# Ledger of designs, part 7: miniprotein binders against o77086r1339to1564

Target 1, 226 residues: o77086r1339to1564
Amino acid sequence: KSLEIAEQMTLLDAELFTKIEIPEVLLFAKDQCEEKSPNLNKFTEHFNKMSYWARSKILRLQDAKEREKHVNKFIKIMKHLRKMNNYNSYLALLSALDSGPIRRLEWQKGITEEVRSFCALIDSSSSFRAYRQALAETNPPCIPYIGLILQDLTFVHVGNQDYLSKGVINFSKRWQQYNIIDNMKRFKKCAYPFRRNERIIRFFDNFKDFMGEEEMWQISEKIKPR

## First folded at step 16 (miniprotein)

Design z4
Fold by OpenDDE base, fold request of step 18:
Structure z4 (fold): chain B 226 residues (1-226), chain A 100 residues (1-100)
Amino acid sequence: as target 1 above (226 residues)
Amino acid sequence: SEEEFARLILEFLLEIAEMLIKYARRKAEEGDPESAIEILEFAIEWARIALEIAEKLEEEAEETGDEEKIEEMRELKREAEELIKEAEKLIEELRREEEK
């Protein structure tokens, strides 16, 4: 069941990721205008919805044992997502488990250790070094974390002038852009061999069933007062 | 080599410029001419840099007498110029339609 859920998450991610065009990521890196990048926005929205959905599924459970059971299920799903190179859904679920409202609750030691181990992949203090290394070693099919692609492109755009001096083109800037875009293209070429399961897809219901951040905090504080 | 690297970048810039122009056309067709114009202006920026690289590589090839490279760079230069011209023309068309 956890494998099947991971496969269906991956299919949905792949469908949205393949619709993102290279112009969209470049335009977003330049001016951060969402109107010019509708497929990119849909993909980012999907990521956020999955995270909020997962948080909501956990927080709506009144029994601590049931919450732990669901967290353990998400951990199993995440392990499958990682194996199938779906970093998008993996990080969406990680964002849920590492969110303030969830993380502050009392969890079994094993859960805390697993979440910590997953966070090591995206340790911001190392500029996502472990993730970048894993991605470099990854063979398609793969769904990358788009947020880092956008961050990297934005950084290249802001941090580098088009010209080093009058009449001298900054090739380093263009080389950095090339490498980012080429890697993105590499992951868009291969499809996942999974079959659509309409029952599981209906269960997700486009991940629309989530509560707002304020409500999540309120529930969290009711479960574990400050 | 530095030349091979410059060529790779040149081809990349042309590819991106072309993709941006195609994307802008679709935006215009979708009823967002303002965004289309901005995207086309961005495409021109990419194509202009490509043009400058092609011109430089052509000059270097002329100095060495490499006829094959001269012709290749001339073709890439022409492609860059055509992309700029196409984008500029489309911007003008879109602006005229807005004034109507």
Scores: ipSAE 0.865, ipTM 0.940, lowest interface PAE 0.5, mean pLDDT 93
Fold by ESMFold2, fold request of step 18:
Formats: structure tokens, sequence, C-alpha cells
Structure z4 (fold): chain B 226 residues (1-226), chain A 100 residues (1-100)
């Protein structure tokens, strides 16, 4: 069931990812205006909703043993997402398990160790070195972490002049942009071979059933007082 | 080679400029001419750099006497000029509509 859930999450991500247009990521890198980049905005919103949905599914459970079962289920789903190269959903779920309201609860040692090992892939120290190495070795189909694509394009735009000196074009700037865009185009073209399962899609309900941050903290503190 | 690299970047810049112009037209059709103008100005930035690269490659081809390369670079140069002209014309049209 975990494999099927991962496949359906990936189908939903892929539908939104393929609609993102190249102008949208370049414009967002330039001025971060959501109105100019509507398909990109829908994709990033989807990431956040999935993460908050997962947190809510865990925190709403009154029984500690039921919460552990749910966390173990998400861990199984994440393992499948990693194998199918869906880094975006993988990181959305990891963000949920590593969030303050969730992480501060006392979990079995095995759960804590697995979450820490998953965090190594997306460790932001050394500029996401582990993730970049994994992505470089990845062949389509793949859904990359959109946040890093946007961060890289923003850094290249802001951190590089168009000219190195009078009349000397900064080819390095354009080469960096080319490589980011070309790789994104490569992943956008390849479809996943999964069949849509309406029962599972209906269960997700577009991940819109989630609690706000303050409510999550209140529940977390009720479970384990400070 | 260094020439092949410069040509790859030139073609990339032209591709993006064209994508930006098409995207801007859709924004204008959707009723957002302010965004369309900003996107067109961005497209012109990309196309102008492409034009500069094409001019340098044309000059290099002229020194070799390779007529086929010269014509190829002149075609890319014309493409850049046409994209700039198209974007500037659309900006002018959109600003006139805004005044009405």
Amino acid sequence: as target 1 above (226 residues)
Amino acid sequence: SEEEFARLILEFLLEIAEMLIKYARRKAEEGDPESAIEILEFAIEWARIALEIAEKLEEEAEETGDEEKIEEMRELKREAEELIKEAEKLIEELRREEEK
C-alpha cells in the first residue's frame, strides 16, 4: 500500500511539475512575484500542503502508539519516493517528520535514527552536496526539489553581473543558467508509468485538510509539555 | 571548442528571449499589460546579449573567409534583431492601450 501511495503522490507532483514553464522559474528568480508564475506557485503550494497534511495526520492521533504507526508508514512511503526519484515529495514528508512540533515528541530510537539518516540527503551544509551528487546520477523520470532550482537561479541572477568588464560578456553566468534550465527541461519531458488510482487520490483530498502552525504547536505541547 | 561554446550560449539566449516574448503576449491577453511590459524588457536584455555574441562570431567568421559560417552568424544576428524589434513594438502597443 505504501508503494501505491508513493506512486500516486508522484503522479500528482508530476502533473503540476510538467505545467511549470521555463519563463516562470527565471522570472521568479528575478523578482519573486507569484502573479507572474502561477503554475510554479501551484507546485510550491502543493509541496507545503503535503507537508502540513502529513504533520496533521500524525498530531491528530490521541494515542502515542497510533502516532508511531503513522510515522512508520510515512517512512516506508519516503523510501519508495526516493527509489522512484521523487525528491520533491520525499522532502515534503521529511520536512513534516523533522518539524518542531513533531521532532520534539519522544519517538522510538529506530524512528529517530531513520529520520536523521534521511536528513543527510538534504543537508544544507556544503550547499546541498549530497543531494546534488544524487541528482547528478539520476536519470529520468525524476521530480527534483524545486526549492533548490529556484535558489540556484536566484543566486546566479543576483550574484553575477552580465559583463565582467566593459564589453566582456559573462559567459559563466549564462552557462550556469543553461545547465539548470537544461536539466529541468530533461526531467519535465519524461512521464512516470503509473496508473491513476482514484481511491487513493480521493483519500489525499488535495492535501488541504491540515492544521495551522499555532494549532500544531498547541497540540504538540499538550502531548509533551515544556 | 570556444566557438562551439559561444554558439551554444547564443542559441540559448535566443531561445529564452523568444519564450519570454510569447509568455508576455499571453500575460497581455489575460489582462496584465504591466507584467507583460516587464517581461518584454527582460526578454530584450537576453536578446541584446545574444546580438553581441552573434556580432563577435560574425567578425571571427569574416576573418576566416568561411562564407557558410558568415551567413549562419548573420542569420542568428538577424534573429536577435527581430526579437528585440518585436518586443519593443509590443511594449509600445501596450503603453498606448494603457493611455486609453
Scores: ipSAE 0.826, ipTM 0.935, lowest interface PAE 0.5, mean pLDDT 90
Fold by OpenDDE base, look of step 17:
Structure z4 (fold): chain B 226 residues (1-226), chain A 100 residues (1-100)
Amino acid sequence: as target 1 above (226 residues)
Amino acid sequence: SEEEFARLILEFLLEIAEMLIKYARRKAEEGDPESAIEILEFAIEWARIALEIAEKLEEEAEETGDEEKIEEMRELKREAEELIKEAEKLIEELRREEEK
């Protein structure tokens, strides 16, 4: 079941990721205008909805043992996602498990250690070095974390002028853009060999069934008072 | 080599400029001419840098007397100029339609 769920998450992610056009990420990096990048926005929204959905699935459970079972199930799903190079859904679920409302709850040591080990992949203090290395070593099919692609392109755009001086083109800027875009193109070409499972897809229901952040905090504080 | 690197960047810039123009055309067809114009202006920025690289590489090839490289850079230069011209023409067409 955990493998099948991971496969269907990956299938949905792949369908959305392949629709993103290179102009969309470049335009977004330039002006952050969502209207010019509709497929990119849909993909980003999907990521957020999945995270909120996972949080909601855990927090709606009144029994601590049932919450723990669900967290363990998500951890199993994440392990499968990582094996199939789906970093998007992997990080969406990680963001759910590492979210304030979830993280502050009392968990078994093993769960805390597993979540911590997953967080090491995206350690912000190292500028996602572990993730970047893992991505560099990854062969297609792969679904990258789009947030970092956008961040990197934005950083290159903001941090570099087109010209170093009059008549001197900033090749470093263009090289950085090339590397980011070329890697993205490489991942867009490969399809996952998974078959659609309508039962699991219906179970996700486009991850629409989620609660807002405020409600999540309220439930979390009710479960474990401050 | 520095030349091979410059050529790679040149081809990349042309590819992106072309993709942006195609994307802008679709935006215009979808009924968003304002966004299309902005995207076309962005495409021109990419193509202009490509043009400058092609010109520089052509000059360097002329200094070495490499006729094959000269011709190749001249073709890439023409492609860059054509992309700029195409984008400018589309911008003008879209602006005229907005004024009606």
Scores: ipSAE 0.866, ipTM 0.941, lowest interface PAE 0.5, mean pLDDT 93
Fold by OpenDDE base, last read:
Structure z4 (fold): chain B 226 residues (1-226), chain A 100 residues (1-100)
Amino acid sequence: as target 1 above (226 residues)
Amino acid sequence: SEEEFARLILEFLLEIAEMLIKYARRKAEEGDPESAIEILEFAIEWARIALEIAEKLEEEAEETGDEEKIEEMRELKREAEELIKEAEKLIEELRREEEK
């Protein structure tokens, strides 16, 4: 069941990711304008909805054991997502489990250790080194974490002038852009061989069933007062 | 080599410029000419850098007497110029339509 869920998440992610055009990510990196990048926005929204949905599924459970059961299920799903190179849904679920409202709750030691191990992939102290290495070694099909692509492109745009001096082109800037875009292109070419399961897709319901961040904090604080 | 690297970047820039122009056309067709113009201006920026690289590589090829490289760079230069011209023409067309 966890594998099937991961497969269906991956199919949905792949469909949305494939629709993203290269102009959209470059335009977004330049001016952060969402209107020019509708498929990118849909993909980013999907990521956020999935994270909020997962948080909501956990927080709506009144019983601590039921919460742990759901977290353990998400951990199993994440392991499958990682194996199938779906970093998008993997990180969406990780962002849910590592979110303030969820992380502050009391969890079994095993859960905390597993979540910590997942966080090592995206350790901010290393500028996502482990993730970048894993991605570099990954063969398609793969759904990359789009947030880092956008961050990297934005950083390249902001941090580098087009020219080093008058008449001297900054090739380093363009090389960095090339590497980011080429990798993105590589991942867009391959489809996942999974079959669509309408029952599971309906269960997700486009991940619309989520509560707002403030409500999540309120519930979290009710479960475990500050 | 430095030349191979410059060529790779040149081809990449041309590819992106072309993609941006195509994307802008679709935005215009969708009824967003303002976004289309901005995207076209961005495309021109990419194509101009491509043009400069092609010009430099052409000059270097002329110094070495490599006729094949000269012709190749001349073709890429023409492509860059054509992309710029296409984008500029489309911008002008879209602006004229907005004034009506």
Scores: ipSAE 0.867, ipTM 0.941, lowest interface PAE 0.5, mean pLDDT 93
Fold by OpenDDE base, last read:
Structure z4 (fold): chain B 226 residues (1-226), chain A 100 residues (1-100)
Amino acid sequence: as target 1 above (226 residues)
Amino acid sequence: SEEEFARLILEFLLEIAEMLIKYARRKAEEGDPESAIEILEFAIEWARIALEIAEKLEEEAEETGDEEKIEEMRELKREAEELIKEAEKLIEELRREEEK
């Protein structure tokens, strides 16, 4: 069941990721205008919806034992996602489990340790070094974390002038852009050999069934008062 | 080599400029001419840098007397110039349509 769920998440992610065009990420890095990058926006929204959906599924459960059961299920799904190189859904679910409303609840030691181990992949203090290394060693099919691609392209755009001096082109800027785009192109060409499961897809329901952040905090504080 | 690196970057810049122009055309067809113009201006920025690289590589090839490289760089210069002209023409067309 956890494997099948991970496969269907990966299919949905792949369908959206492959629609993103290279111009969209470059345009977004330049001006952050969402209107110019509709497929990129749809993919980003999908990531956020999945995270909020997962948070909502946990917080709606009144029984602590049932909450733990669901968290453990998500951890199993995440392990499968990692194995199939779907970093997008992996990080979406991780963002749910490591979210303030969820993390502050009382969890078994084993759950806390598993979540901590997953966070090591995306340690922002190390500029995602572990993730970058894992991605470099990854062969397609793979769905990368788009947020880092956008961050890297934005950083290259803002941090580098087109020219070093009058008439001297900044090749380093263009080389950095090339490497980011080439890696993205490599992953866009690959399809996952999974079959669509309509039952599981219907269960996701486009991840539209989620609560707002304020409601999540209210429920969390009700479960565990400050 | 430095030359091979410059060539790689040149080809990349041309590829991106072309993709941006194609993307802008689709945006214009979808009824967003303002976004299309901005994308085309961005495409021109990429193509201009490509043109400058091709010019430099042509000059270096002329100094060495490498006729094959000279011809290759002339072709790439022409491609860059054509992309710029195409984008500029399309910008002008889109602006004229907005003034109507």
Scores: ipSAE 0.866, ipTM 0.941, lowest interface PAE 0.5, mean pLDDT 93

Design z4
Fold by OpenDDE base, fold request of step 18:
Structure z4 (fold): chain B 226 residues (1-226), chain A 100 residues (1-100)
Amino acid sequence: as target 1 above (226 residues)
Amino acid sequence: SEEEFARLILEFLLEIAEMLIKYARRKAEEGDPESAIEILEFAIEWARIALEIAEKLEEEAEETGDEEKIEEMRELKREAEELIKEAEKLIEELRREEEK
């Protein structure tokens, strides 16, 4: 059941990811304008909705044992997502489990250790080194974490001039852009062999059933007072 | 080699410029000419750098007398120039439509 959920999440992610065009990520890296990049925005919104949906599913449960069961289910789903190279949904769910409202609750040691181990993949202090290495070793099909692609392209854009001097092209800038875009192109070409399961897709309901951040904090503080 | 690297970058820049022009055309067709113009200006930036690389590689090939490389770089240079002209023409067309 956790595998099937992961497969359907991956299908939905793949459908949205495939629609993103290379111009959209380059334009966004240049000016951060969402209007020029509608498919990119839809993909980013999907990521956020999935995270908020997962948080809401956990926090709506009044019984601590039931919350723990749901967290363990998400951990199982995440393990499957990682195996099928879906870093998008993997990180969306991780952001839910590592969110302030969720993380501050009392969890079994095993859950805390699992979440910590997942966070090591995206350790910001190491500039996502573990993730980058894993991605480099990954063969398609794969859904990358788009946030890092955008961050890297933005960094290359802001940090480098087009010319080093008059008549001297900055090839280093273009090489960095090439490597980022080529990797993105590599992942866009491959389809996942999974079949659509309408029952599970209906269960997700486009991940629209989520509560706001304030409500999440209120519930969290009610469960575990400060 | 440095030449092979420069050629790879040149081809990449041309590919991106072409993709941007195609994307801009679709934006214009969708009724967003302002975004289309900005995208076309961005495409021209890519194509201009491609043109400069092609020109440099052509000059280097002329110095070596490699006729095959000269012709190849001349073709890539022409492609870059055509992309720039296409983008500039489309910008002008879109601006004229906004003035009506």
Scores: ipSAE 0.866, ipTM 0.941, lowest interface PAE 0.5, mean pLDDT 93
Fold by ESMFold2, fold request of step 18:
Structure z4 (fold): chain B 226 residues (1-226), chain A 100 residues (1-100)
Amino acid sequence: as target 1 above (226 residues)
Amino acid sequence: SEEEFARLILEFLLEIAEMLIKYARRKAEEGDPESAIEILEFAIEWARIALEIAEKLEEEAEETGDEEKIEEMRELKREAEELIKEAEKLIEELRREEEK
């Protein structure tokens, strides 16, 4: 059931998200060194694995109607993820449905329209304004999109000097860092009320069963030649 | 107020510096003193800015004669100084261990 799947994805995300320490995101923003930020790295790897796992589940189905059924299941899961404020898994699955190998397969109009509407939330052309508005209105529990947190912290670090001139502290830099970190802390503190379901967790198998990009393209082109 | 805003930033900088020092100690305990030293140098950057803010707030408090605010700012200034000293001491210890 789609709701239960979304709940278990969220539980796994939350377990990894709460382990991320504040120093890790600040150090990553400074020098992008994965060794100094191991819990952060595990969380971002989880995002990528989930996305590739979802793509693989769809592409491995030889029957077009079965592929359509699975895409519709992922869409239902994404709707549940959005309602429970798990933006991270939501975007991982959106990335899968909007990926080249999947998108090019010409889906039913209803599917194409839903994916397009989901993409509006993360439209980057206005500095993710829709997402930022949604997040600002979100009460815990929530798992925010970690990629934007890292992007914002990196931009603040590289785009601002510590001093505006000799002896003049750049308070704007520190205020921006404070707001990003404070919001992250707020979401780290609240747990989701979900009970672990070992059957579903075992089904995920840590999202490790996925194809590489080249193999996915080969299958996609076999299904629909250029 | 501007004073309240500066106080907030000061406390934030001290909090982060302390977190970085604690995190660096764990990296050293895990056998990565090179990373620990880099993280400690980063912590010192944060703590030094906190110290500068505390010095300015202390000066402003002294001009008002508010003894409670003066002592409060002096405590925050001492905290920043202690964090810097702690980090510098640990860097020295880790560098000596690497020479062995």
Scores: ipSAE 0.834, ipTM 0.938, lowest interface PAE 0.4, mean pLDDT 90
Fold by ESMFold2, last read:
Structure z4 (fold): chain B 226 residues (1-226), chain A 100 residues (1-100)
Amino acid sequence: as target 1 above (226 residues)
Amino acid sequence: SEEEFARLILEFLLEIAEMLIKYARRKAEEGDPESAIEILEFAIEWARIALEIAEKLEEEAEETGDEEKIEEMRELKREAEELIKEAEKLIEELRREEEK
């Protein structure tokens, strides 16, 4: 079931990722205006909803053993997501397991160690070096972490002038933009061979059934008082 | 080669400029002419750099006497010029409508 859940999460991510238009990421990198980039905004909101949905599924369980079963299920789903190169959903679920309200609860040592291991892949130190290496070795189909695409495009825009001097075009700026966009286009073209499972899609319910951050903290503190 | 690299960048800039113009036109049709104008100005920035690259490649091709290459560069130059004109015309239209 974990494999099927990962496949359906990936199918939904791919549908939203494919709809992101190249102008949207370039415009966001320029001025970070969500209004000009609606499909990009829908994709990033999907990421957040999936993460909060997963946190809520765990925190709503009153029994510690049931919470542990659900965490282990999410770990299984994450392993499948990694294998199918869906870094976006992988990070959304990792963000849930590593979130304050969840992490502060006492988990088995094996769970804690696995989460820490997963975090190494997308560690932000050294400019996401581990992730970039993994992505460079990845062949389509793949759903990359959109946050890094946006970060890279923003840095290129802010950190580089159009001209190095009078009449001298900054080809390095354009080459960097080209590489980021070309890689994104490469992943957008290759479809995943999954079919919709309406039962699972209905179960997700667009990941809209989640609690807010404040409520999650209150529940977490009731489970394990400070 | 250096020429092949410059041509790759030229074609990339033209592709993006065209995408931006199409996207801006859609924003205008959706009732957001202010965003459309900003996007069109951005498209012109990309197309002008493409035009400059095309002009340089055309000059280099003329020095070689390779007629096929010369015509290829002139076509790319013409494409850049047409994108700039299209974007400028649309900006003028949108600004005129805004004053109504």
Scores: ipSAE 0.821, ipTM 0.934, lowest interface PAE 0.5, mean pLDDT 90
Fold by ESMFold2, look of step 17:
Structure z4 (fold): chain B 226 residues (1-226), chain A 100 residues (1-100)
Amino acid sequence: as target 1 above (226 residues)
Amino acid sequence: SEEEFARLILEFLLEIAEMLIKYARRKAEEGDPESAIEILEFAIEWARIALEIAEKLEEEAEETGDEEKIEEMRELKREAEELIKEAEKLIEELRREEEK
């Protein structure tokens, strides 16, 4: 059941998200060293593995009708993830459905239109305006898109000096950092009320069963020759 | 007010500096003193800016004669100074241990 799958994905995300320490995101923004930020690295790796796992589940199906059923199931899961404010898993799955190997396959127009509408939430052309507005209206519990948190902190660090001139502290830099960090802390405080389902967790198998990018392209090209 | 905003930023900088120092201690305990030293240097950067803000706010409070504000700013200044000294001492200890 799609709802229960979304709940279990959210529990796994929340476990990893809450372990991320504030120093980790600030250190990553400074030098992008994964070794200093192990819990952050596990969370970003989880995002990527979930995305590749979803792509693999679709591409391994030899029957086109079965592939469409699985894409529709992922769409249902994504709708549930959006309702429970799990933007991180939502974007991991959206990334899978909009990936090159998947997107290039022939899908019914209904599927293509739904994926396109989902992409509006994370449209980067306006600096993620739709996402930022949705997030601003969101109350905990929530798992935000970690990629944007890291991007924002990195741009603030790189794009701002500590001083505007001799003896003049750049308060704008620190205010931007404060707002990003404060919002992250706000979302870490509230737990989701879902019960763990060990059968579903075992089915995920930590999302480790996925194909590499080259293999996925080879399968995609076999399904729909270039 | 401008004073209230500066105090919020000061307290934020101190909070982060303290978090960074604690995180560095754990990195050292995990056997990574090189990362610990780098993190401590970063913590000092945050704490020094906090100290500068506290010094400016203390001077402004002294001009008003508000004894309560003066003491509050002096306490925040002492906190920044203590964090810097703690981080510097840890860096020294970690570098000395590496030489053994």
Scores: ipSAE 0.832, ipTM 0.936, lowest interface PAE 0.5, mean pLDDT 90
Fold by OpenDDE base, fold request of step 18:
Structure z4 (fold): chain B 226 residues (1-226), chain A 100 residues (1-100)
Amino acid sequence: as target 1 above (226 residues)
Amino acid sequence: SEEEFARLILEFLLEIAEMLIKYARRKAEEGDPESAIEILEFAIEWARIALEIAEKLEEEAEETGDEEKIEEMRELKREAEELIKEAEKLIEELRREEEK
C-alpha cells in the first residue's frame, strides 16, 4: 500500500512537472509574477496542498496511537518516494511532519529520529548541500524540488549583472543559468513507468481536503497544551 | 577553450530566446497580449546578448582567418538578428491591436 501510494504521488507529480516550460521558471525568477507561469503555479500549489493535506490527516486523528500509525505510514511512503527520486513529494511530506503543529506533539523516539534524518537532506544551514549532492548523483527519472530551482535562478538573476563592465558580457551568469536549466531539462525528459490507480487517485482527491494553518495550531495546542 | 565556452553560451541564449518568443505567441493567443509583450521584451534581452557574443566571435575569427568559423558566426549572428526582429514585429502588432 505504501509503495502504491508513492507511485501514484509520483505519477501526479510527473504529470505536473512535465508541463512546466523553461520560460515559466525564467520568467518567475525575473519578476515573481505568477500569471505568466500557470503550470509552475499549479505545481507549486500541488506541493503546498499535499503538505497541508498530510498535516490535516494527522491532526484530525484524535487517538495518539492512530496518529503514530499514520505518521509511520507517511515515513514508509517517504522512503519509497526517495528511492523513486521523487524529491517533490518527499519534501512535501517532510514539510508536513516537520511542521510546528505536528513536530511539537509527543512522538515515539523512532519517529523523531527518522524525521530528523530526513531533514538532514535539506539542511538550510548547509545551503541544501546534501540535497544537491544527491540530485547530482541521481539518474532520471527524477522529480526535483522546484523551490530550489526557482531560488537558484532568482539568485543568479538578482546577484549578477548582465555585463561586468561596458562591453564585457557576464558569462558566469549565463553559465549558471545554463547549468540549472540543463539539469531541469534532463529530469523533464524521463517518464515513470507507473500505471494510474484510480482508487488511490480518488483517495487523494487533488489533496484539496486540508485545514488552514491557524486551525492546525488550534488542534495541536488542544492535543498538547503549551 | 574560451571560444568553445562562448559558443556554448551563445547557442544556449538563442535557444532560450526562441523558446520565449514561442511562449509569448501562445500567451497572445490565450488572450494575454500584455504578458506576451513583456515576454517578448525579455526574449530580446537574451537575443541581444547572443548577438553581441556572435559579433565578437566573428571578429576574432576574422583576425585568425578561419573562414569556417567566420561563416558559422555569421549564421548565428543572423539567427539572433532574426529573433530580435521577429520579437519586435510581434510587439508592434500586439500594441496596435491594443490601441483598437
Scores: ipSAE 0.865, ipTM 0.941, lowest interface PAE 0.5, mean pLDDT 93

